VHH binders against Toll-like receptor 5 (TLR5). Designs and how they scored, part 22

Target 1, 146 residues: Toll-like receptor 5 (TLR5), of Homo sapiens (Human) (o60602r691to836)
Amino acid sequence: YKYDAYLCFSSKDFTWVQNALLKHLDTQYSDQNRFNLCFEERDFVPGENRIANIQDAIWNSRKIVCLVSRHFLRDGWCLEAFSYAQGRCLSDLNSALIMVVVGSLSQYQLMKHQSIRGFVQKQQYLRWPEDLQDVGWFLHKLSQQI
Below, E stands for the ipSAE of ESMFold2; O stands for the ipSAE of OpenDDE; V2 stands for 0.75 times the mean of E and O plus 0.25 times the DockQ between their complexes.

## First folded at step 18 (VHH; framework vhh_8cml_1)

Design W2 (from S3 with I102L; at its last look DockQ between E and O 0.91; V2 from the best seeds 0.85)
Fold by ESMFold2, look of step 18:
Structure W2 (fold): chain B 146 residues (1-146), chain A 122 residues (1-122)
Amino acid sequence: as target 1 above (146 residues)
Amino acid sequence: EVQLVESGGGLVQPGGSLRLSCAASGFTFSDYYMGWFRQAPGQEREFVALISWSGGSTLYSDSAKGRFTISRDNAKNTVYLQMNSLKPEDTGVYFCAAVEYLYDAEQEYDYWGQGTQVTVSS
């Protein structure tokens, strides 16, 4: 695989993703970091169709991490990427898709979205901590799943 | 139209108490972290206190810890700062701020109030 993980998130969340995740996980942000990550703002091919880039990222990455915020849920591209990644997981019988819920989203609110409903019903997701003091342990847990 | 409106500031003697309020409108209050910041003349704005959207987690600056208490009432869309044992060093304009997605207590927040003056004189 070209990438350890593809990070799928709404462009409205980029500042948060950069500061909360990329600075701590991505090798281009620090040589102390562990992972070769893929994300749209850096790694997508200019001029190529966005769906083609998403599909390439999903197939070229060992893991797919979907950062599910309210912005993610309002973005049809993000939801389609989630559905496409699920198709890869089922066809490979591998657990390649990691769902991370960010913000105050309840299980009830998540269940309204068909694309993610299977993961939500099985409670197959991580939740970004409400308390900043727990972030270090969350990053360790996420790193273990990647 | 997002609004954060602070109130409760004023002049108080050292050792006194004040209770600041911040009334919020124009966004879903219960989805947001709320914070208090302060700015003394000639100084940069500094973090004072933060409370999570549910109220279940709080964080204080070293100077506020033990003396100030942040709280929120999601039914009234209001965040509070109870300030006890006030010192002249606490003098400044106190700002209410809101952010939905938090990575650092001192990050740039999404919304800011206009501020309320707190003056502690001996």
Scores: ipSAE 0.773, ipTM 0.874, lowest interface PAE 0.8, mean pLDDT 91
Fold by OpenDDE, look of step 18:
Structure W2 (fold): chain B 146 residues (1-146), chain A 122 residues (1-122)
Amino acid sequence: as target 1 above (146 residues)
Amino acid sequence: EVQLVESGGGLVQPGGSLRLSCAASGFTFSDYYMGWFRQAPGQEREFVALISWSGGSTLYSDSAKGRFTISRDNAKNTVYLQMNSLKPEDTGVYFCAAVEYLYDAEQEYDYWGQGTQVTVSS
């Protein structure tokens, strides 16, 4: 695989994602980091079909990490990417999709979205910790899954 | 329009107590972390306390620990800061702030109040 993981998130969450995850995980942000991540703002090919970019990212990454926020749930492209990622997982023997819930979203709220309902019901997902003291632990756990 | 309105500030003697309130409107209060910051004259704004959207997690600066208590009432869209054992160095403008996604206590917040003056003096 070209990438360790495709990080899928709403563009509205970019600042948070950059500070919370990319700075700690992506090798281009620091040589001390471990993962070669793919994300839209940096790695998508300008002028190429967006769906094609998403699909390429999904299939060229060992894992897919979806950061599910309120913005994510309101972004049709994110939901579509999530669906494609699930499709890949169906073809693979191993689940390559890691779902991370960010913010105060409840399981009930998540289940309102058809695109992720099945995943939420059948698969375990991660939640960004409410307590900042647990962020280090979370990043470690996420890293182990990537 | 989003509004954060602080109240409860005033003049108090050293060792005294104040309870600050911040009334929020214009956004889904229960989805946001709420924080208190303060700014003394000639100094930079500093973090004081933070409470999670559910109230299940709190964080305090070293100076606030043991003396200040942050709480919230989501039904009233209000966050509070109970300040006990106040010291002259606690003097400053206290600001209420809100942020939906948290990665650092001193990160940029989404919304800010206008502040309320707290003066601790003998």
Scores: ipSAE 0.880, ipTM 0.928, lowest interface PAE 0.5, mean pLDDT 96
ESMFold2 (binder alone), look of step 18: mean pLDDT 88; pTM 0.883

Design W3 (from S3 with E106D; at its last look DockQ between E and O 0.97; V2 from the best seeds 0.85)
Fold by ESMFold2, look of step 18:
Structure W3 (fold): chain B 146 residues (1-146), chain A 122 residues (1-122)
Amino acid sequence: as target 1 above (146 residues)
Amino acid sequence: EVQLVESGGGLVQPGGSLRLSCAASGFTFSDYYMGWFRQAPGQEREFVALISWSGGSTLYSDSAKGRFTISRDNAKNTVYLQMNSLKPEDTGVYFCAAVEYIYDADQEYDYWGQGTQVTVSS
């Protein structure tokens, strides 16, 4: 695979993703970091169809990490990317899709979205911690799943 | 239009107490972390306290621990800072701030109030 993981997130969340995840996980942010990550703002091919870039990122990445915020759920492209990634996971028989819930989203709110409902029902997701003192533990746990 | 309006500041003697309030409007208050910051003249704005959207988690600066208590009332869209045992070094303008997605207590916040002055002197 070209990438250890593709980070799928709403562009409205980029500043959060950069500071919360990329600076701690991506090798282009620091030689001390572990992973070669893919994300749209840096790695998508200019001039290519956006859906083609998403599909290429999903198939060229060992893992797909979907950062499910309220912005993500209001973005049709993010939901389509989740559905496409879920299809790849079924075809590979491996658990390649990692769902991370960010913010105050309840189980009830998550269940309203068909694209993610299977993961939500099985409680197959991580939550970004409400308590900031748990962030280090969360990053360790996420790194182990990647 | 998003508004954060602080109140409750004033002049107080060392050892005294004040209770600050911040009334919020224009966004879904219960989805947001709320924080208090302060700034003395000639100094950088510094973090004081943070409370999670549910109120289930709080975090304080070293200078605030044991003396200040942050709380929120989601039914009233209001966050509070109870400040006890006030010292002259607590003097400054106190700002409330709101952020939906958190990674660090001293990060960029989405919304800021205009501030309320707290002065601790004899």
Scores: ipSAE 0.752, ipTM 0.863, lowest interface PAE 0.9, mean pLDDT 91
Fold by OpenDDE, look of step 18:
Structure W3 (fold): chain B 146 residues (1-146), chain A 122 residues (1-122)
Amino acid sequence: as target 1 above (146 residues)
Amino acid sequence: EVQLVESGGGLVQPGGSLRLSCAASGFTFSDYYMGWFRQAPGQEREFVALISWSGGSTLYSDSAKGRFTISRDNAKNTVYLQMNSLKPEDTGVYFCAAVEYIYDADQEYDYWGQGTQVTVSS
């Protein structure tokens, strides 16, 4: 695989994602980091079909990490990417999709979205810690899954 | 329009107590972390306390620990800061802030109040 993981998130969350995750995980942000991540703002090919970019990212990454926030749930492209990622998992007969819930979203709220309902019901997902003191631990745990 | 309105500040003697309130409107209060910051004259704004959206998690600065208590009432869209054993060094403008999700206590917050003055002096 070209990438260790495709990080899928809403563009509205970019600043948070950059500070919370990319700075700690992505090798281009620091040589001390471990993962070659793919994300839209940096790695998508300008002028190429967005769906094609998403699909390429999914299939060229060992894992897919979706940061499911309220913004994510309101972004049709994110939901579509999530669906494609699920499709890949079915074909690979393995779980390459890592779902991370960010914010106060409840399971009930998540289940309102058809695109992720099945995943939420059948698969375990991660939740960004409510306690700031657990962020380090969470990043470690996430790293182990990537 | 989002509004955060602080109240409860004032003049108090060393060792005294104050209870600050921040009334929020214009956004879903229960989905946000609420924080208190303060700024002393000539100094940078500093973190004081943080409470999670559910109230289940709190964080305090070293100076606030043991003396200050942050709480919230989601039904009233209000966050509080109970300040006990106040010291002159606690003097400053106290700000209420809101952010939906956090990675660092000193991160950028989405919304800020105008602040309320707290003066601790003999």
Scores: ipSAE 0.867, ipTM 0.920, lowest interface PAE 0.5, mean pLDDT 95
ESMFold2 (binder alone), look of step 18: mean pLDDT 85; pTM 0.854

Design W4 (from S3 with D104S A105P; at its last look DockQ between E and O 0.93; V2 from the best seeds 0.84)
Fold by ESMFold2, look of step 18:
Structure W4 (fold): chain B 146 residues (1-146), chain A 122 residues (1-122)
Amino acid sequence: as target 1 above (146 residues)
Amino acid sequence: EVQLVESGGGLVQPGGSLRLSCAASGFTFSDYYMGWFRQAPGQEREFVALISWSGGSTLYSDSAKGRFTISRDNAKNTVYLQMNSLKPEDTGVYFCAAVEYIYSPEQEYDYWGQGTQVTVSS
């Protein structure tokens, strides 16, 4: 695979993703980091169809990490990417799709979105911690799943 | 229109107490972390306290630990800062702030109040 993981998130969350995740996980942010990550703002090919870029990222990445915030759920492209990644996971028989819930989203609120409902029903997701003191442990846990 | 309105500041003698309030409107209060910051004349704004959106988690600066308590009432859309054992070095303008997605207590917050003056002087 070209990438260890594709990070799928709403562009409105980029500053949060950069500071919360990329600076701690991505090798281009630090030589001490573990993963070669893919994300739209750095790695998508300008001028190509956005759907094609998403599909390429999903198939060229060993894992797909979807950062599900309220912004993610209001972005039709993010929801389509989630659905497409689920199709790959079923075909590949691997648990390549990692769902991370960010913010105050309840299970009831998550269940309203058909694209993610299967993961929500099975409780197949991680939750970004409400307590900032738990972030280090969470990052270690996420790293083990990637 | 988002508004954060602080109140409860004033003049107090060293060793005294004040309770600050911040009334919030224009957003879903229970989705947001709330923080208190302060700024003394000639100083940069500094972090004081943070409370998570449910109220289940709090974090304090070293200068606030043991003397200040942050709390929130989501039914009233209000965050509080109880300040005890006040010292002259606590003097400054106190701001409340709100952020939905947090990675650091000292990050840029989404919304800021206009501040309330706290003066600790003999």
Scores: ipSAE 0.754, ipTM 0.863, lowest interface PAE 0.8, mean pLDDT 91
Fold by OpenDDE, look of step 18:
Structure W4 (fold): chain B 146 residues (1-146), chain A 122 residues (1-122)
Amino acid sequence: as target 1 above (146 residues)
Amino acid sequence: EVQLVESGGGLVQPGGSLRLSCAASGFTFSDYYMGWFRQAPGQEREFVALISWSGGSTLYSDSAKGRFTISRDNAKNTVYLQMNSLKPEDTGVYFCAAVEYIYSPEQEYDYWGQGTQVTVSS
């Protein structure tokens, strides 16, 4: 695989994602980091079909990490990417999709979205910690799954 | 329209107490972290305290620890800051702020109040 993981998130969350995750995980942000991540703002090919970019990212990454926030749930492209990622997982023997819930979203609220309902019901997902003291632990756990 | 309205500020003597309130409207209060910041004259705004959306997690600056208590009432869309053992160095404008999710207490917040003046002086 070209990438360790495709990080899928709403563009509205970019600042948070950059500071919370990319700075700590992506090798281009620091040589001390472990993962070669793919994300839209940096790695998508300008002028290429967006769906094609998403699909390429999904299939060229060992894992897919979706950061599911309220913004994510309101972004049709994110939901579509999530669906494609699930499709890949169906073809693979191993689950390559890692779902991370960000914010106060409840499982009930998540289940209102058809695109992720099945995943939420059948698969375990991670949640960004409510307490900042647990961020280190979370990043470690996420890293183990990537 | 989103509004954060601080109240409870005033003049107190050293060692005194104040309870600040911040009334929120225009957004889903229970989905947001609420924080208190303060700005002394000629200084930068600094973090004071933070409380998670559920109230289950709190964070304080070193100067606030042991003296200040942040709490919230989601039914009233209000966040509070109980300030005890006040010192002259606590003087400043206190702001409440809101953000949905956090990576750092000093991060950018989505919404800010106009502030309430707290003056600690003998």
Scores: ipSAE 0.872, ipTM 0.923, lowest interface PAE 0.5, mean pLDDT 95
ESMFold2 (binder alone), look of step 18: mean pLDDT 88; pTM 0.889

Design W5 (from S3 with V99I; at its last read DockQ between E and O 0.90; V2 from the best seeds 0.85)
Fold by OpenDDE, fold request of step 20:
Structure W5 (fold): chain B 146 residues (1-146), chain A 122 residues (1-122)
Amino acid sequence: as target 1 above (146 residues)
Amino acid sequence: EVQLVESGGGLVQPGGSLRLSCAASGFTFSDYYMGWFRQAPGQEREFVALISWSGGSTLYSDSAKGRFTISRDNAKNTVYLQMNSLKPEDTGVYFCAAIEYIYDAEQEYDYWGQGTQVTVSS
């Protein structure tokens, strides 16, 4: 695979994602980091079909990490990417899709969205910690899954 | 329109207590972290306390720890800061702030109040 993981998130969450995850995980942000990540803002080819970019990112990454926030759930492109990621997982022995819930979204709220309902019901997902003291632990846990 | 309105500030003697309140409106309060910051004259704004959306997690600066208590009432869309054993160095304008996604207590917050003055003096 070209990338260790495709990081899928709403563009509205980019600043948060950059500070919360990319700075700690992506090798282009620091040589001390471990993962070569793919994300839209940096790695998508300008002028190409967005769906094609998403699909390429999904299939060229060992894992897909979707950061599910309220913005994510309101972004049709994110939901589409999630669906494609799930499609890929059907061909894999192990699930390549890692779902990370960000913010106060409850299970009930997540299940209101058809695109992710099945995953939420059947698969385990991660949650960004409510306590800031657990951020380090979370990053470690996420790293283990990537 | 989003509004954060602080109240409860005032003049108090060293060793005294104050309880600050911040009333929020214009957004889903229960989805946001709420924080308190303060700014003394001629100094930069500094973090004081943070509470998660559920109230299940709190964080304090070293200066505030043991003396200040942050709490919230989601039914009232209000966050509080109980300040005990106040010291002159606690003097400053106290600001309420809100943020939905947190990665660091001192990050940029989404919404800010106008602040309330706290003066600790003998």
Scores: ipSAE 0.895, ipTM 0.936, lowest interface PAE 0.5, mean pLDDT 96
Fold by ESMFold2, fold request of step 20:
Structure W5 (fold): chain B 146 residues (1-146), chain A 122 residues (1-122)
Amino acid sequence: as target 1 above (146 residues)
Amino acid sequence: EVQLVESGGGLVQPGGSLRLSCAASGFTFSDYYMGWFRQAPGQEREFVALISWSGGSTLYSDSAKGRFTISRDNAKNTVYLQMNSLKPEDTGVYFCAAIEYIYDAEQEYDYWGQGTQVTVSS
């Protein structure tokens, strides 16, 4: 695989993703970091169709991490990417798709979205901690799943 | 239009107490972390306290811990700061702030109030 993980998130969340995740996980942000990550703002090919970039990222990455915020759920591209990644998981027989819920989203609110409903029903997701003091342990846990 | 309106400031003697309130409107209050900051004249704005959207988690600056208590009432769209054992060093303008997606308690927040003056002097 070209990438350890593709991070799928809404462009509206980029600053948060950069500061909360990329600076701690991506090798281009620090030589102490563990993973060669893919994300749109850095790694998508300008001029190529966005769907093609998403599909390439999903199939060239060992894991797909979807950062499901309220912005993610309002972004048709993000939901389409989630659905496409699920298709890979079924064909691959590996749990390549990691769903991370960010923010105040309740189980009920998540269940309203058919694209993610299967994962939500099975509680097959991680929650970004509400308590900032728990973020270090969460990042360790996420790193073990990647 | 988002509004954060602080109240409850005033003049108080050292050792005294004040309770600040911040009334929020124009956004879904229960989706947001709420914070209090303060600024003395000629100083940088300083983090005081943070409370998570459910109220289940709080953080305090070293200067606030043990003396100040942040709380929220999501039914009233209001966050509070109970300030006890006040010192002259606590003097300043206290700002309420709101943010939905947080990575650092001292980051720039999405929305800010106009502030309420707290003066601790004898």
Scores: ipSAE 0.791, ipTM 0.884, lowest interface PAE 0.7, mean pLDDT 92
ESMFold2, look of step 18: ipSAE 0.772; ipTM 0.870
ESMFold2 (binder alone), look of step 18: mean pLDDT 86; pTM 0.869
OpenDDE, look of step 18: ipSAE 0.873; ipTM 0.923
ESMFold2, look of step 19: ipSAE 0.784; ipTM 0.876
ESMFold2 (binder alone), look of step 19: mean pLDDT 86; pTM 0.864
OpenDDE, look of step 19: ipSAE 0.867; ipTM 0.922
ESMFold2, fold request of step 20: ipSAE 0.788, 0.775; ipTM 0.879, 0.874
ESMFold2 (binder alone), fold request of step 20: mean pLDDT 87, 87, 87; pTM 0.873, 0.874, 0.877
OpenDDE, fold request of step 20: ipSAE 0.894, 0.895; ipTM 0.936, 0.936
ESMFold2, last read: ipSAE 0.768, 0.780, 0.766; ipTM 0.870, 0.879, 0.867
ESMFold2 (binder alone), last read: mean pLDDT 87, 87, 87; pTM 0.874, 0.874, 0.873
OpenDDE, last read: ipSAE 0.895, 0.894, 0.894; ipTM 0.936, 0.936, 0.936

Design W6 (from U4 with D31E; at its last look DockQ between E and O 0.95; V2 from the best seeds 0.85)
Fold by ESMFold2, look of step 18:
Structure W6 (fold): chain B 146 residues (1-146), chain A 122 residues (1-122)
Amino acid sequence: as target 1 above (146 residues)
Amino acid sequence: EVQLVESGGGLVQPGGSLRLSCAASGFTFSEYYMGWFRQAPGQEREFVALISWSGGSTLYSDSVKGRFTISRDNAKNTVYLQMNSLKPEDTGVYFCAAVEYIYDAEQEYDYWGQGTQVTVSS
């Protein structure tokens, strides 16, 4: 695989993703970091069809990390990418797809979205912690799943 | 559209107390972290306190721990800062701020109030 993980997120969340995740995980942000990550703002081919770039990222990455915020849930491309990534994973454990819930989304709110409902019902997701003191533990946990 | 309106500032003697309020409108208050910051003349803005959307998590700067208490009332769309044992170094303009997606207490916030002056002086 070209990438350890593709980070799928709404462009409206980029500043958060950069500061919360990329600076701590991506080797191009620090030589202390562990992973070769893929994300649209850096790694997509300019001028190429967006869906083609998404599909390439999914197939060239060992893991797909979907950062599910309210913006993600309102973005048809993000939801299509989630569904496509599930199709790539044979239907056993969906182990290539990692779902991370960000912000104040409740399980009830998440359950309204068919694309993610299976993960939500089985509680197969991580949640960015409400308490900032838990962020270090979260980053460790996410790193173990990648 | 979005408004954060601070109130409760004023002049107080050292050792005194003030309670600041920040009334929020134009966004879904219960989805946001709320913070208080302060700025003295000629100084950089300084983090004071943070409270999570549910109120279940709080964080304070070292300079105010044990003296200030942040709280919120999601039914009234209001965040509060109870300031006790005030010192001259607490003097400044106090701003409330809101952010939906957090990674650091001192990050740039999405919305800011206009500020309320707190002066601690004999």
Scores: ipSAE 0.761, ipTM 0.862, lowest interface PAE 0.8, mean pLDDT 91
Fold by OpenDDE, look of step 18:
Structure W6 (fold): chain B 146 residues (1-146), chain A 122 residues (1-122)
Amino acid sequence: as target 1 above (146 residues)
Amino acid sequence: EVQLVESGGGLVQPGGSLRLSCAASGFTFSEYYMGWFRQAPGQEREFVALISWSGGSTLYSDSVKGRFTISRDNAKNTVYLQMNSLKPEDTGVYFCAAVEYIYDAEQEYDYWGQGTQVTVSS
């Protein structure tokens, strides 16, 4: 695979994602980091079909990490990417999709979205910690899954 | 329109107590972290306390730990800061802030109040 993981998130969350995850995980942000991540703002080919970019990212990454926030749930492209990622997982023996819930979203609220309902019901997902003190631990746990 | 309105500030003697309130409107209060910051004259704004959307998690700066208590009432869209054992160094403008999700207490917050003055002096 070209990438360790495709990081899928709403563009509205970019600043948070950059500070919370990319700075700690992506090798282009620091030589101390471990993962070659793919994300839209940096790695998508300009002028190429967005769906094609998403699909390429999904299939060229060992894992897919979806940061599911309220913004994510309101972004049709994110939901579509999530669906494609699930499709890949059906073809793979290994679960390549890692779902991370960000914010106060409840499982009930998540289940209101058809695109992720099945995943939430059948698969385990991660939740960004409510307690700031647990962020380090979470990043470690996420890293182990990537 | 989003509004955060602080109240409860005032003049108090060292060792005294104050209770600040921040009334929120214009956004879903129960989905946001609420924080208190303060700014002394000639100083930078500093983090004081943070509370999660559910109230299940709180964080305090070392300088106020054990003396200040942050709480919230989601039914009233209000966050509070109980300040006990006040010291002159606690003097400053106290600001209420809101953010949906966090990675660091000193991160950028989405919404800010105008602040309320707290003066601790003999």
Scores: ipSAE 0.876, ipTM 0.926, lowest interface PAE 0.5, mean pLDDT 95
ESMFold2 (binder alone), look of step 18: mean pLDDT 86; pTM 0.867

